# Ledger of designs, part 18: VH-VL binders against Glutathione S-transferase TCHQD (TCHQD)

Target 1, 266 residues: Glutathione S-transferase TCHQD (TCHQD), of Arabidopsis thaliana (Mouse-ear cress) (o80662)
Amino acid sequence: MQLYHHPYSIDSQRVRLALEEKGIDYTSYHVNPITGKHMDPSFFRMNPNAKLPVFRNGSHIILDTIEIIEYLERIAEVSSGIEDATFNREVVEWMRKIREWESKLFTLAHIPDNRRLYVSKFLRMVVIARMAESPDLASAYHRKLREAYDTEDKLKDPGALRRSKDHLLRLLDEVETKLEGTTYLAGNEFSMADVMLIPVLARLSLLDLEEEYISSRKNLAEYWALVRRRPSYKKVIGRYFNGWRKYATLVKTWMFVRVRSLLRKY
Short names: E, the ipSAE of ESMFold2; O, the ipSAE of OpenDDE; V2, 0.75 times the mean of E and O plus 0.25 times the DockQ between their complexes.

## First folded at step 4 (VH-VL)

Design p6 (framework fv_daratumumab)
Fold by ESMFold2-Fast, scan of step 4:
Structure p6 (fold): chain C 266 residues (1-266), chain A 121 residues (1-121), chain B 107 residues (1-107)
Amino acid sequence: as target 1 above (266 residues)
Amino acid sequence: EVQLLESGGGLVQPGGSLRLSCAVSGFTFDSYAMSWVRQAPGKGLEWVSAISYSGSSTYYADSVKGRFTISRDNSKNTLYLQMNSLRAEDTAVYFCAKEGYSGRYYEFDYWGQGTLVTVSS
Amino acid sequence: EIVLTQSPATLSLSPGERATLSCRASQSVSSYLAWYQQKPGQAPRLLIYDASNRATGIPARFSGSGSGTDFTLTISSLEPEDFAVYYCQQRSDWPLTFGQGTKVEIK
């Protein structure tokens, strides 16, 4: 089993948390989207949307986060001999509800404009270079260029960011209400619904937004403290984003992009 | 109300190409996987292709791999099927179908009325 | 691929009678099996998902049972509108596959 992922990717974190919670071994391949590695032709041919993660088991390739988690559930069911295992409907409903909130625009809006624009320009240069190197993929790369400019336009639209924030607030209010009666999202046992939510909370923590979004909700704050103690969290997210290490990780990535850009290596 | 409306079917020569569209309304399109299922005249149902909610994962029946491409435009609430190198055995009514309750490898809770594709000389 | 075999091919019954339709998988599909009803000129309609769960709006006379490789769709008392072709479908693995269908017709 192979996973193409990156520690900063929310969807990568979701799949890695699922793998860790289920004790499933896999071969790890790092693909850093900030440095443009997701635009390399070999990866791009595997996933033309250039998104992470990509899961592979033999000839079977799965690109969708929930589909990967469902596949892992089936593997676990077969290996344990559980003949009547089915998904809890509440778990599935939470997973879909949580995935409906798209983190990209919200995340980019909380990055200083000068840093974000510099990285954006670097990534567009990478796409242009790849178009020249692989003419057979030129149409698909041109689509990625259009999407990059569309994202920049959305970042200039205060209405788009407001809608994203409102969506997140509604989601977290629903979570807070559910956690009044249960330890985890779908009951008193940890589930894949929690796997979907944990990276969202980690992203808020990374952006220094815990006070506004998490600490202001009593049950969510207790939940966040609880899930951060899980071994899966420590291995998948905590290693990269705890305390002073979150700043060191971000600085290293920024420095890499800056150096590559100064050297004109795209 | 949930509605799925297919279009783009018609008569095409063997080796030709055709693009099917499925316009949807009444549900949050970008939250559900979609599939194309076909039915040859007087025959049973055959699953053709599926696409995840985001468009990042696509799946195909062996009979159409390399010839058909499923895609979606979430901003337009539209599902597509690009059919190339068409053969007589591709003649069928093509249904657009929405992912249902389980979320795992898909059963289909809503279907369009279908569009007829006839591959004939 | 997983092959689904439905039996009988045709079931001739009168209104009010009980209909029992079988679907057998070439390998275990656990409980990941759905049933559909299709009338001439119409799109299929989902009846049962995950072997035994009735879809929204489906009358109580329809019930599903089974697990692993052997599944049954039961219509406890046939109504005139129930005469149609019924298909089973597995969602256990790719590619998704349907059975060949069972036609329930008026005797």
Scores: ipSAE 0.000, ipTM 0.485, lowest interface PAE 12.6, mean pLDDT 84

Design p7 (framework fv_daratumumab)
Fold by ESMFold2-Fast, scan of step 4:
Structure p7 (fold): chain C 266 residues (1-266), chain A 121 residues (1-121), chain B 107 residues (1-107)
Amino acid sequence: as target 1 above (266 residues)
Amino acid sequence: EVQLLESGGGLVQPGGSLRLSCAVSGFTFDSYAMSWVRQAPGKGLEWVSAISYSGGSTYYADSVKGRFTISRDNSKNTLYLQMNSLRAEDTAVYFCAKDYYRGSYYAFDIWGQGTLVTVSS
Amino acid sequence: EIVLTQSPATLSLSPGERATLSCRASQSVSSYLAWYQQKPGQAPRLLIYDASNRATGIPARFSGSGSGTDFTLTISSLEPEDFAVYYCQQRSDWPLTFGQGTKVEIK
């Protein structure tokens, strides 16, 4: 089993948390989207949406995060002798509800404009270079280039960010209400619903928004403290975002983009 | 029971100062943004000022910017509005209002009864 | 600042009739519009938030619709207690602003 992922990808973190919680071994491949590696033709042919993660078992490729997690749940059930083809209904409902909140626009809106625009321009140049390199994929790359410009337009629309923020506030308030009566999202036992939510909270922490979104909610704050103690969290997320490691990785990535852009190597 | 109780209103001469207080009970005060909204006699609602749940961010209507200061004491469950350089056009009933969601949302589900501020010579 | 214009200024209707109140924004507020009811001598009461979501405890006869610059509050069948002043409020941008109000009065 192979996983193409990156520590900064929320959906990658979801799949990796599921793998760790279930004790499933896999071969790890890092694909850094900030440096444009997700646009390389070999990866792009495997996933024309250029999104992470990508899960592979032999010739079988699964691109949807929830479908990957459902597949892993079934593998774990078979290995433990339990024949159950689906999650508890409440778990599935939470997973889909949490997935409905798209993190990309919200995340980009909290990055300083000069750095964001510089990386955005670099990624557009990477796409253009790949179009020349693989003419058979030119139409798909053109779609990605168009999406990049659409994203910049949305970042200029205060209403788009406000909608994303309101969606998140509604989601977190619903989570807060549920956690008033339970230890985890779908009851008193950890589930894949928690796997979906944890990376959202980690992203808020990474953006220095924990005080506004997490600490303002008593039950969510206690939940966040609890889930951060899980071994899966420490391995998948904590390893990359504790102390100086967070800054070292960002600085290296920024310098790579800047050097490649100055040399016009895409 | 959830209650917002305003106090500190009264008659003040132009150029004077007043500090309004809003005592809060029945909910987790430190988790919600708060606002002051005023209404002049026989007129409509006018938003005056807002403060985030932690007190880290404050916002003001142009008509009061530089003259009014919103603040909160989360340990005392109390919201304040310091009003300086008062003008006749500041005459109004002042309501404190609770945000609908935890954090910041700025739609208001619970309001106090209001306190009258009259600025007149 | 975003200016909210409510129309009409006054609606004279009888109990059982449908009330339709309009709120127009000077620029797009997406769906970040709330509606409040205020009775004489009382604080405002939240009816609708985010254009179409009914607040807790608000009767089903109240509904909101619209997006962008044009919004409507509808009361499907007026009850005696519904005769009041109604305000729209935007939270799309600072400063927060209210409309001037629409008075729904007994004919």
Scores: ipSAE 0.000, ipTM 0.410, lowest interface PAE 17.8, mean pLDDT 84

Design p8 (framework fv_daratumumab)
Fold by ESMFold2-Fast, scan of step 4:
Structure p8 (fold): chain C 266 residues (1-266), chain A 121 residues (1-121), chain B 107 residues (1-107)
Amino acid sequence: as target 1 above (266 residues)
Amino acid sequence: EVQLLESGGGLVQPGGSLRLSCAVSGFTFDDYAMSWVRQAPGKGLEWVSAISYSGSSTYYADSVKGRFTISRDNSKNTLYLQMNSLRAEDTAVYFCAKEGWSGSYYPFDYWGQGTLVTVSS
Amino acid sequence: EIVLTQSPATLSLSPGERATLSCRASQSVSSYLAWYQQKPGQAPRLLIYDASNRATGIPARFSGSGSGTDFTLTISSLEPEDFAVYYCQQRSDWPLTFGQGTKVEIK
């Protein structure tokens, strides 16, 4: 089993948390989307949407985060002969509801404009270079180029960001209400619904928004403190959110983009 | 300070057995995959075996498959290589190696100093 | 299995000269290629990972390039401590494999 991922990708964190909770080993392939590695033809042929993660087991390639988690649940049950009681209809419904909130626009809106625009320009140049190198993928790369411009347009639209924030607020309000009566999102046992939510809360923490979105909700704040103590959280997210690793990763990534852009190496 | 220390090497006759150990310190052992890499006298590096961070997945080079068994004890921060049915061509320095963060099983960012295994009559 | 072929087998150079070492893969390894330095009686030391990234503490004179099947390690100006054997390694597929090595020796 192979997983193509990045430590700061929310969907990558979801799949990695599921793998850790189930004790399933895999070969890790690091794909940094800020440097444009997700646009490399070998990766792009596996997923023309260029999204992380990509899960592969032999010839079977799975691109959807929830489908990957469902697959992992199934193979774990088959190998042990025991059905996972924490993966049921309520769990799947929460997973789908949480997946409906897309973090990209919200995250980009909280990055300084000068750095974001520089990276955006670099990524567009990478797409153009790859399009020239792989004519068989040209239409898919063209779609990605259009999406990059569309994203920049949405970032200029205050209404788009407000709609994203409102969606997040509604999601967190529903979570707060559910946690009034339960320890975890789908009951008193940890489930894959929690796996889907934890990276959302981690992203808010990464953006220094805990006070506004988490601490303001009593049950959610208690839940966040609880889930951060899980061994899976420490390995998948906590390990990369310590101060020096966060700083080192961002500095190295920025330097790479600056050097490549200066040299016009795409 | 990251340290990997191999032990258990020595002289053994063909058909014999040895168990190598690698004691590690300075990092969270149960977060990283580990490998054994060997080097015959005057020859290049040959990957022998790898084990996942949890111990549930193991991989072997064809030359040792069925004879060698890699294992780990995360509570003791120790990696093992059980070598059975040893042959003259297994004579080598055996290195313990730790994976780096850029991928599981790769690259090997830290190595032990190696332990010599000599298979001779 | 993926076979890595290094060339030349031996480079005889003087301090201050540029060293260029080649590693060719029998099939594409994308960018999943690392370079190691080994001195006599010592364990290997990681120099480069993912084709072009220098490992922590490695001097700027070491650089890696390439992708797919053709890779190069360059030492811009040899220092006395750089005379050693260099190995490439891939992890694109099982089993993990190393090249046979290139010895950089003093002329």
Scores: ipSAE 0.000, ipTM 0.401, lowest interface PAE 17.1, mean pLDDT 83

Design p9 (framework fv_daratumumab; at its last look DockQ between E and O 0.01; V2 from the best seeds 0.00; counts 0 for: pae E 15.6 > 2, placed apart)
Fold by ESMFold2-Fast, scan of step 4:
Structure p9 (fold): chain C 266 residues (1-266), chain A 121 residues (1-121), chain B 107 residues (1-107)
Amino acid sequence: as target 1 above (266 residues)
Amino acid sequence: EVQLLESGGGLVQPGGSLRLSCAVSGFTFDSYAMSWVRQAPGKGLEWVSAISYSGGSTYYADSVKGRFTISRDNSKNTLYLQMNSLRAEDTAVYFCAKDSYRDTYYYFDYWGQGTLVTVSS
Amino acid sequence: EIVLTQSPATLSLSPGERATLSCRASQSVSSYLAWYQQKPGQAPRLLIYDASNRATGIPARFSGSGSGTDFTLTISSLEPEDFAVYYCQQRSDWPLTFGQGTKVEIK
């Protein structure tokens, strides 16, 4: 099994947490979206949406995060001799509800404008260069170029960020209410619903927003302390977000973008 | 300090068997994938086999598939390569190699000194 | 399998000169390519991983570039200890493969 992912991708973290919790081995392929590697023709042919993660098992390619997790649930249950492998309804409902909050706009809004615009311009130039290199993919790259401009427009709209923040607040309030009666999101046992939520909380921590969104909610704060102690969390997220490591990757990525942009090489 | 020490090489006749061992120290063995890479005298590097950190996934070059078996004992910090039905073209120095990442990349940051396997009558 | 072809087979240069080594893949390996140095009687040493990242302890004179099918290892100014055989390796698909090597020797 192969996973194309990046440590800072929320959906990548979700799939990796599922793999670790289920004890499933996989080969790791890092695809850094900030440097435009997700636009490379070989990766782009595999996933024209240019989104992470991409999961492969032989000739079988799965692009949707929840579909990947459902696939992993089935193979884990079949290998243990369990017939009719299906998710609990409440678990699936939480997974879908959590997936509906999109982190991209929220994350980008917390990056200084000058740095964000520099990266945005670099990524647009990467798309244009790949379009020239692979004319057979030009239509799909054109779509990605339009999406890049749309994202810039949304970042100029204060209403878009407000709507994203409101959506997150509603989601976390529902989580807080559920955690009044249970240890984990879908009951007293860890489930794939928790796998979906943990990267959201990690993103808030990465952006230094833990006090505003997590610590202000008693049950969510206790939950966050609990899930950070899991071995899966430490391997998938903790090792990349602990201390100097979170800055090392960002510094290297920024230097790469800056050097390539200065050389006008995309 | 990271050390990988291969053993078990030697002279063997065609059709024979050998088991190579690689004892490791200086890193958390059960957290890293491992590989065997060989080099025939005066020739380049050839990847032979790989094993995931848990031992749950194994991979083989087509030239050795069905004849060689890679395994590991995480409690003993030791990697193994069981080589059966040996051929003259298997003659090489066999290197034990450590994956550079806990995420399982199969790029090799540390290597053993190598052990020579000679298949000859 | 993905075949990696290195060129030139032998590169004869003097200390202080720039060395440029090529590795071409039979199909795209994206950026999933590494470079190794091997001296006679020694195990290989990892120099560059993921096409352009320098491994720990590797001098700044070593740099890697490229993506897809065309990759380059550059040594900006050769030191006496740099005369060795260099190998590229891909991890894009199974089986893992190495190039045949480029020997950098003293002119």
Scores: ipSAE 0.286, ipTM 0.740, lowest interface PAE 5.2, mean pLDDT 87
Fold by ESMFold2, look of step 5:
Structure p9 (fold): chain C 266 residues (1-266), chain A 121 residues (1-121), chain B 107 residues (1-107)
Amino acid sequence: as target 1 above (266 residues)
Amino acid sequence: EVQLLESGGGLVQPGGSLRLSCAVSGFTFDSYAMSWVRQAPGKGLEWVSAISYSGGSTYYADSVKGRFTISRDNSKNTLYLQMNSLRAEDTAVYFCAKDSYRDTYYYFDYWGQGTLVTVSS
Amino acid sequence: EIVLTQSPATLSLSPGERATLSCRASQSVSSYLAWYQQKPGQAPRLLIYDASNRATGIPARFSGSGSGTDFTLTISSLEPEDFAVYYCQQRSDWPLTFGQGTKVEIK
């Protein structure tokens, strides 16, 4: 089983948390979306939306995060020989509710403009170069180019940013209320609902927004401290966000983008 | 040198129509959102309308929704404001304003000198 | 819509004095607030964006501070060319709104 992902991708973190919590072994392939590697033709043919993660088991390729997690649930049932009812109605409802929040717009709005615009220009040039090199994929690359421009347009729209923030606040308020009565999001046992939520909280921590969004909510703050003690969190997120790996990755990524831009070799 | 030059203002009766134009130069027009901002005589600034760089998204103050239409022609480097069903309270100097694309969102780094619209019978 | 209330309405000062202008929002605008200067018969000029960042070419005597609902523009030592009307503007939500203005005039 193979996973094409990046340690800082929210959906990649969701799938990796699920894999670790279920004890499923897999081969990890890092694909850095800031350097444009997710737009290379070989990866793009497998996944024309160029989204991470991509899960592969033999010839079976799964692109949707919730579908991947459901597939992993079935694998865990077969391997254990004991049917696990982890996916109940409340878990599914929470997973879909959490997925509905548009994290991309929120994240990009908190990145310094000069770095975001530089990377955005670089990625658009990568797409244009790939269109010229791979005519059979040109229509799909053109869609990605349009999507990039649409995202920049939304970043200029105060209403869209406000709605994304308001949605997050409502989501976290609902989580806060639920955690008054349970240890974890969908009950007193860890479930795939928590797998969907934890990377949202980790993103807020990465953006230095814990005080505003997490610490202000007593039940959520307790929950955040609890889930960070899990071995799955430490391996999937904590190791990558709280150490030299974060710094090394940022430096390598920035150097790659700068060098390729200077050389005009997209 | 960035220049924004408004035109098309004048005297019009209530219920009448005018189309304002803003000719731009000194920057890549199709890379920036644009706005109209007005100032009634002796009063403060009031945002009227905004349009995205491509023209795909438009926004309006409640006071002008349904009556005013913002548009742009990127091939002519020109921003427009079609004003219909004009009222006395629309009397103002209308400024063309360039949104800052690189450094800020919906802050206006360059402004024209304005064109006066007077609505009276 | 978000209402911006500026105070004082008029600030009468002499050159060399410090001017402090306030802008209060009816709800949080985070740091998404700008300040503009407008002299008689002229178009507005952007001074400060995102609450505290000085626009290109704006003298160091202009500074902005605040977040949430309370914002301040400070002119550390007034020059003759600084006597004008000052507006704050938010971009937190649609519609974009301006404050009613603070006139800084010669005492």
Scores: ipSAE 0.000, ipTM 0.440, lowest interface PAE 15.6, mean pLDDT 84
Fold by OpenDDE, look of step 5:
Structure p9 (fold): chain C 266 residues (1-266), chain A 121 residues (1-121), chain B 107 residues (1-107)
Amino acid sequence: as target 1 above (266 residues)
Amino acid sequence: EVQLLESGGGLVQPGGSLRLSCAVSGFTFDSYAMSWVRQAPGKGLEWVSAISYSGGSTYYADSVKGRFTISRDNSKNTLYLQMNSLRAEDTAVYFCAKDSYRDTYYYFDYWGQGTLVTVSS
Amino acid sequence: EIVLTQSPATLSLSPGERATLSCRASQSVSSYLAWYQQKPGQAPRLLIYDASNRATGIPARFSGSGSGTDFTLTISSLEPEDFAVYYCQQRSDWPLTFGQGTKVEIK
């Protein structure tokens, strides 16, 4: 089994957390979306949407995060002979609810314009270059190019930004309310609902928004402190986001993008 | 006991259409991917099409792409293969095959006895 | 597509003898290979999956080995009921493909 992912990808973090919690072994492949690696023809053919993560078990490829997690749950069940009691209707509902908030626009809005625009331009150039190299994929690459421009337009739309923020606020308020009565999101036991939520909180922390969005909510703050103690969190997210480490990958990626841009090697 | 029973085969003219069915029992149908595999008279096995447990994903051999459509009705425990624009080279015994592992592994641990499709003028 | 080539095309042996069948892939399929047995007028039967695992109910005289591009099915001592056609199949990539088959016949 193979996982194509990036440590900073929210959905990648979700799948990795699930894998660790279930004790499932896999081969890890890093695909950096900022450097345009997800646009490479070999990867793009497998995943024309160019979204992470991608889970592969032989000829079986799963692109949807929730489907991957469900698949992993079933694998674990078969292996252990024990049905996971926490994977119930409530868990599924929370998983879907949490997934409804798209983090991309929100994240990009919190990145300095100069850096954001630079990377955006770089990625468009990468797509154009790949299109020239693989004409058979031209239609799919054009779609990605259009999406890139649409994203830029949305970032210029205060309404779109506000809607994204409001969606997050509503989600966190619902979570806060739920946590009044339970230790974890779907009850007193850790579940895949938590696997979906934890990367969202980690993203907020990464963007230095922890005080505003997490600490301001009593139950959520306690929850956040609790889940960060889990070995899975430490391995999947903590090793990348704690202390000075959160900048290491970003700096490396930025330098790589700048060098390639300067050399016009897309 | 796992049972797979194919039906719908027969004689058809080139350019014609047939719909194959596979009725299954003895296992949780909606938890397994299913495939059609065919065998021309005196020849080897050829994978034709596959469908995921939920029906959300379908796969086809290049030889049948655009002409054949695989589908399933989990409420009826039935697998289907709609075959259009049939050609002489489509003549074969068509087997319904069950995936050996839950949620798609694409080994086939149970097979039906097959249904014969003959395309001839 | 991944092409699986089986050898020999025909293997003539007597009961009690050891049978060795080969399957070669045009590219690496890791361990994602299965073996099937088919008798005349019957559906195929799964023997080995993931290169070396025996399917449920398969006798111990059947064994599989190999990885990457070269695989082997071994029947340690042929029984009369083992005379049939054997196919290898990969699930490493789409489309799923079978070998052309090896016929094990009685000498």
Scores: ipSAE 0.108, ipTM 0.663, lowest interface PAE 2.5, mean pLDDT 93
ESMFold2 (binder alone), look of step 5: mean pLDDT 93; pTM 0.949

Design q10 (from a3 with heavy chain Y102T Y104E Y110T, light chain R91Y; framework fv_daratumumab)
Fold by ESMFold2-Fast, scan of step 4:
Structure q10 (fold): chain C 266 residues (1-266), chain A 125 residues (1-125), chain B 107 residues (1-107)
Amino acid sequence: as target 1 above (266 residues)
Amino acid sequence: EVQLLESGGGLVQPGGSLRLSCAVSGFTFDSYAMSWVRQAPGKGLEWVSAISYSGGSTYYADSVKGRFTISRDNSKNTLYLQMNSLRAEDTAVYFCAKEGDTYEGSGSYTEFDYWGQGTLVTVSS
Amino acid sequence: EIVLTQSPATLSLSPGERATLSCRASQSVSSYLAWYQQKPGQAPRLLIYDASNRATGIPARFSGSGSGTDFTLTISSLEPEDFAVYYCQQYSDWPLTFGQGTKVEIK
């Protein structure tokens, strides 16, 4: 089993939390989207959308986060002979509901324009370079260039960010209501629904938005404190997001991008 | 150029079934939620169903819940609406509609920036 | 569900005149309101989104205003091709709902 992922990818964190909670071993491949590695032809051929994570078991490639988790459930059931009682209809409904909130525009809106535009320009140059290197993929790379410009246009649309923010607020209000009666999102036992939500809360923490979105909700705040104590959280997210370390990792990535850009190595 | 083309409409008897398709081009299909909106002859617009960008979440108007199933095939850039237990009041032109440019993909909070030309479904004895 | 009420049901005007169409929501929809134009035998066309933003390719004579529960679509000077039915739509809450429509017809 192989997983192509990155510590700062929400969907990568979801799949990694699921793997850790289920005790499933896998071979890890880091693909840093800030340095353009997700645009390398070998990765791009596996996933033309250039999104993370990519799960592979032999010739079987799965690109959708929820489909990966469902596959892991089936593997776990077959190997142990025991059904996971916490993977039921309510859990799947929560997973899909949480997945529906797309974090990209919200995250990009909270990154300083100078830094974001510099990285955006670097990534466009990477795509152009790969297009020249692999003419057979030129059409697909051209599509990625158009998507990059479309994203910049969406960031200028005041309605797009406001709808994303309002969607998040509604999701968190619904979570807050459910947590009035339960320890975890789908009941009193940890489930894959929690796996989907935890990276969202970690992203808010990374963006220094805990007070606005988490601490303002009593049950969600208590839930956040509880889930951060899980061993899976520490391994998948905590190692990268604890205090000063979150800034150190981002600064190091920025320096790599800047050095490559100065050297004109795309 | 964004294009949405519906097909599969026709005449069916009450209690019958029909499957509508919407083939799309000109945008990254797997990044946008899609909806079906219908219009009965001489009447206004009624939202029927929505599906998220991944196909993971589906939503239905109370009038069709339990009878209609929305689905999508992102590899084929095609949206579907399976209509079962059809009633006379389901007679309408059915439009497929694309989520506005939000990146949200849920189908929950969207205006529709592009529409297909519609396909007529007539439920009659 | 949020109910949208459009008024008037019919506007009878001559080319060159100003058209003002109203859409009122049963509860606040903030600015999450869109306007569509539909001509006979055609699909709806998005005119305005987020209450006041013109969609791509929409002429400047179309403008939207309002927030909360009271919204207006204005056509500053009617052209012959503007005689159509206009619908408002809210996307503040589920289910998504449309108004009943306002028909703009020639006097």
Scores: ipSAE 0.000, ipTM 0.392, lowest interface PAE 15.7, mean pLDDT 83

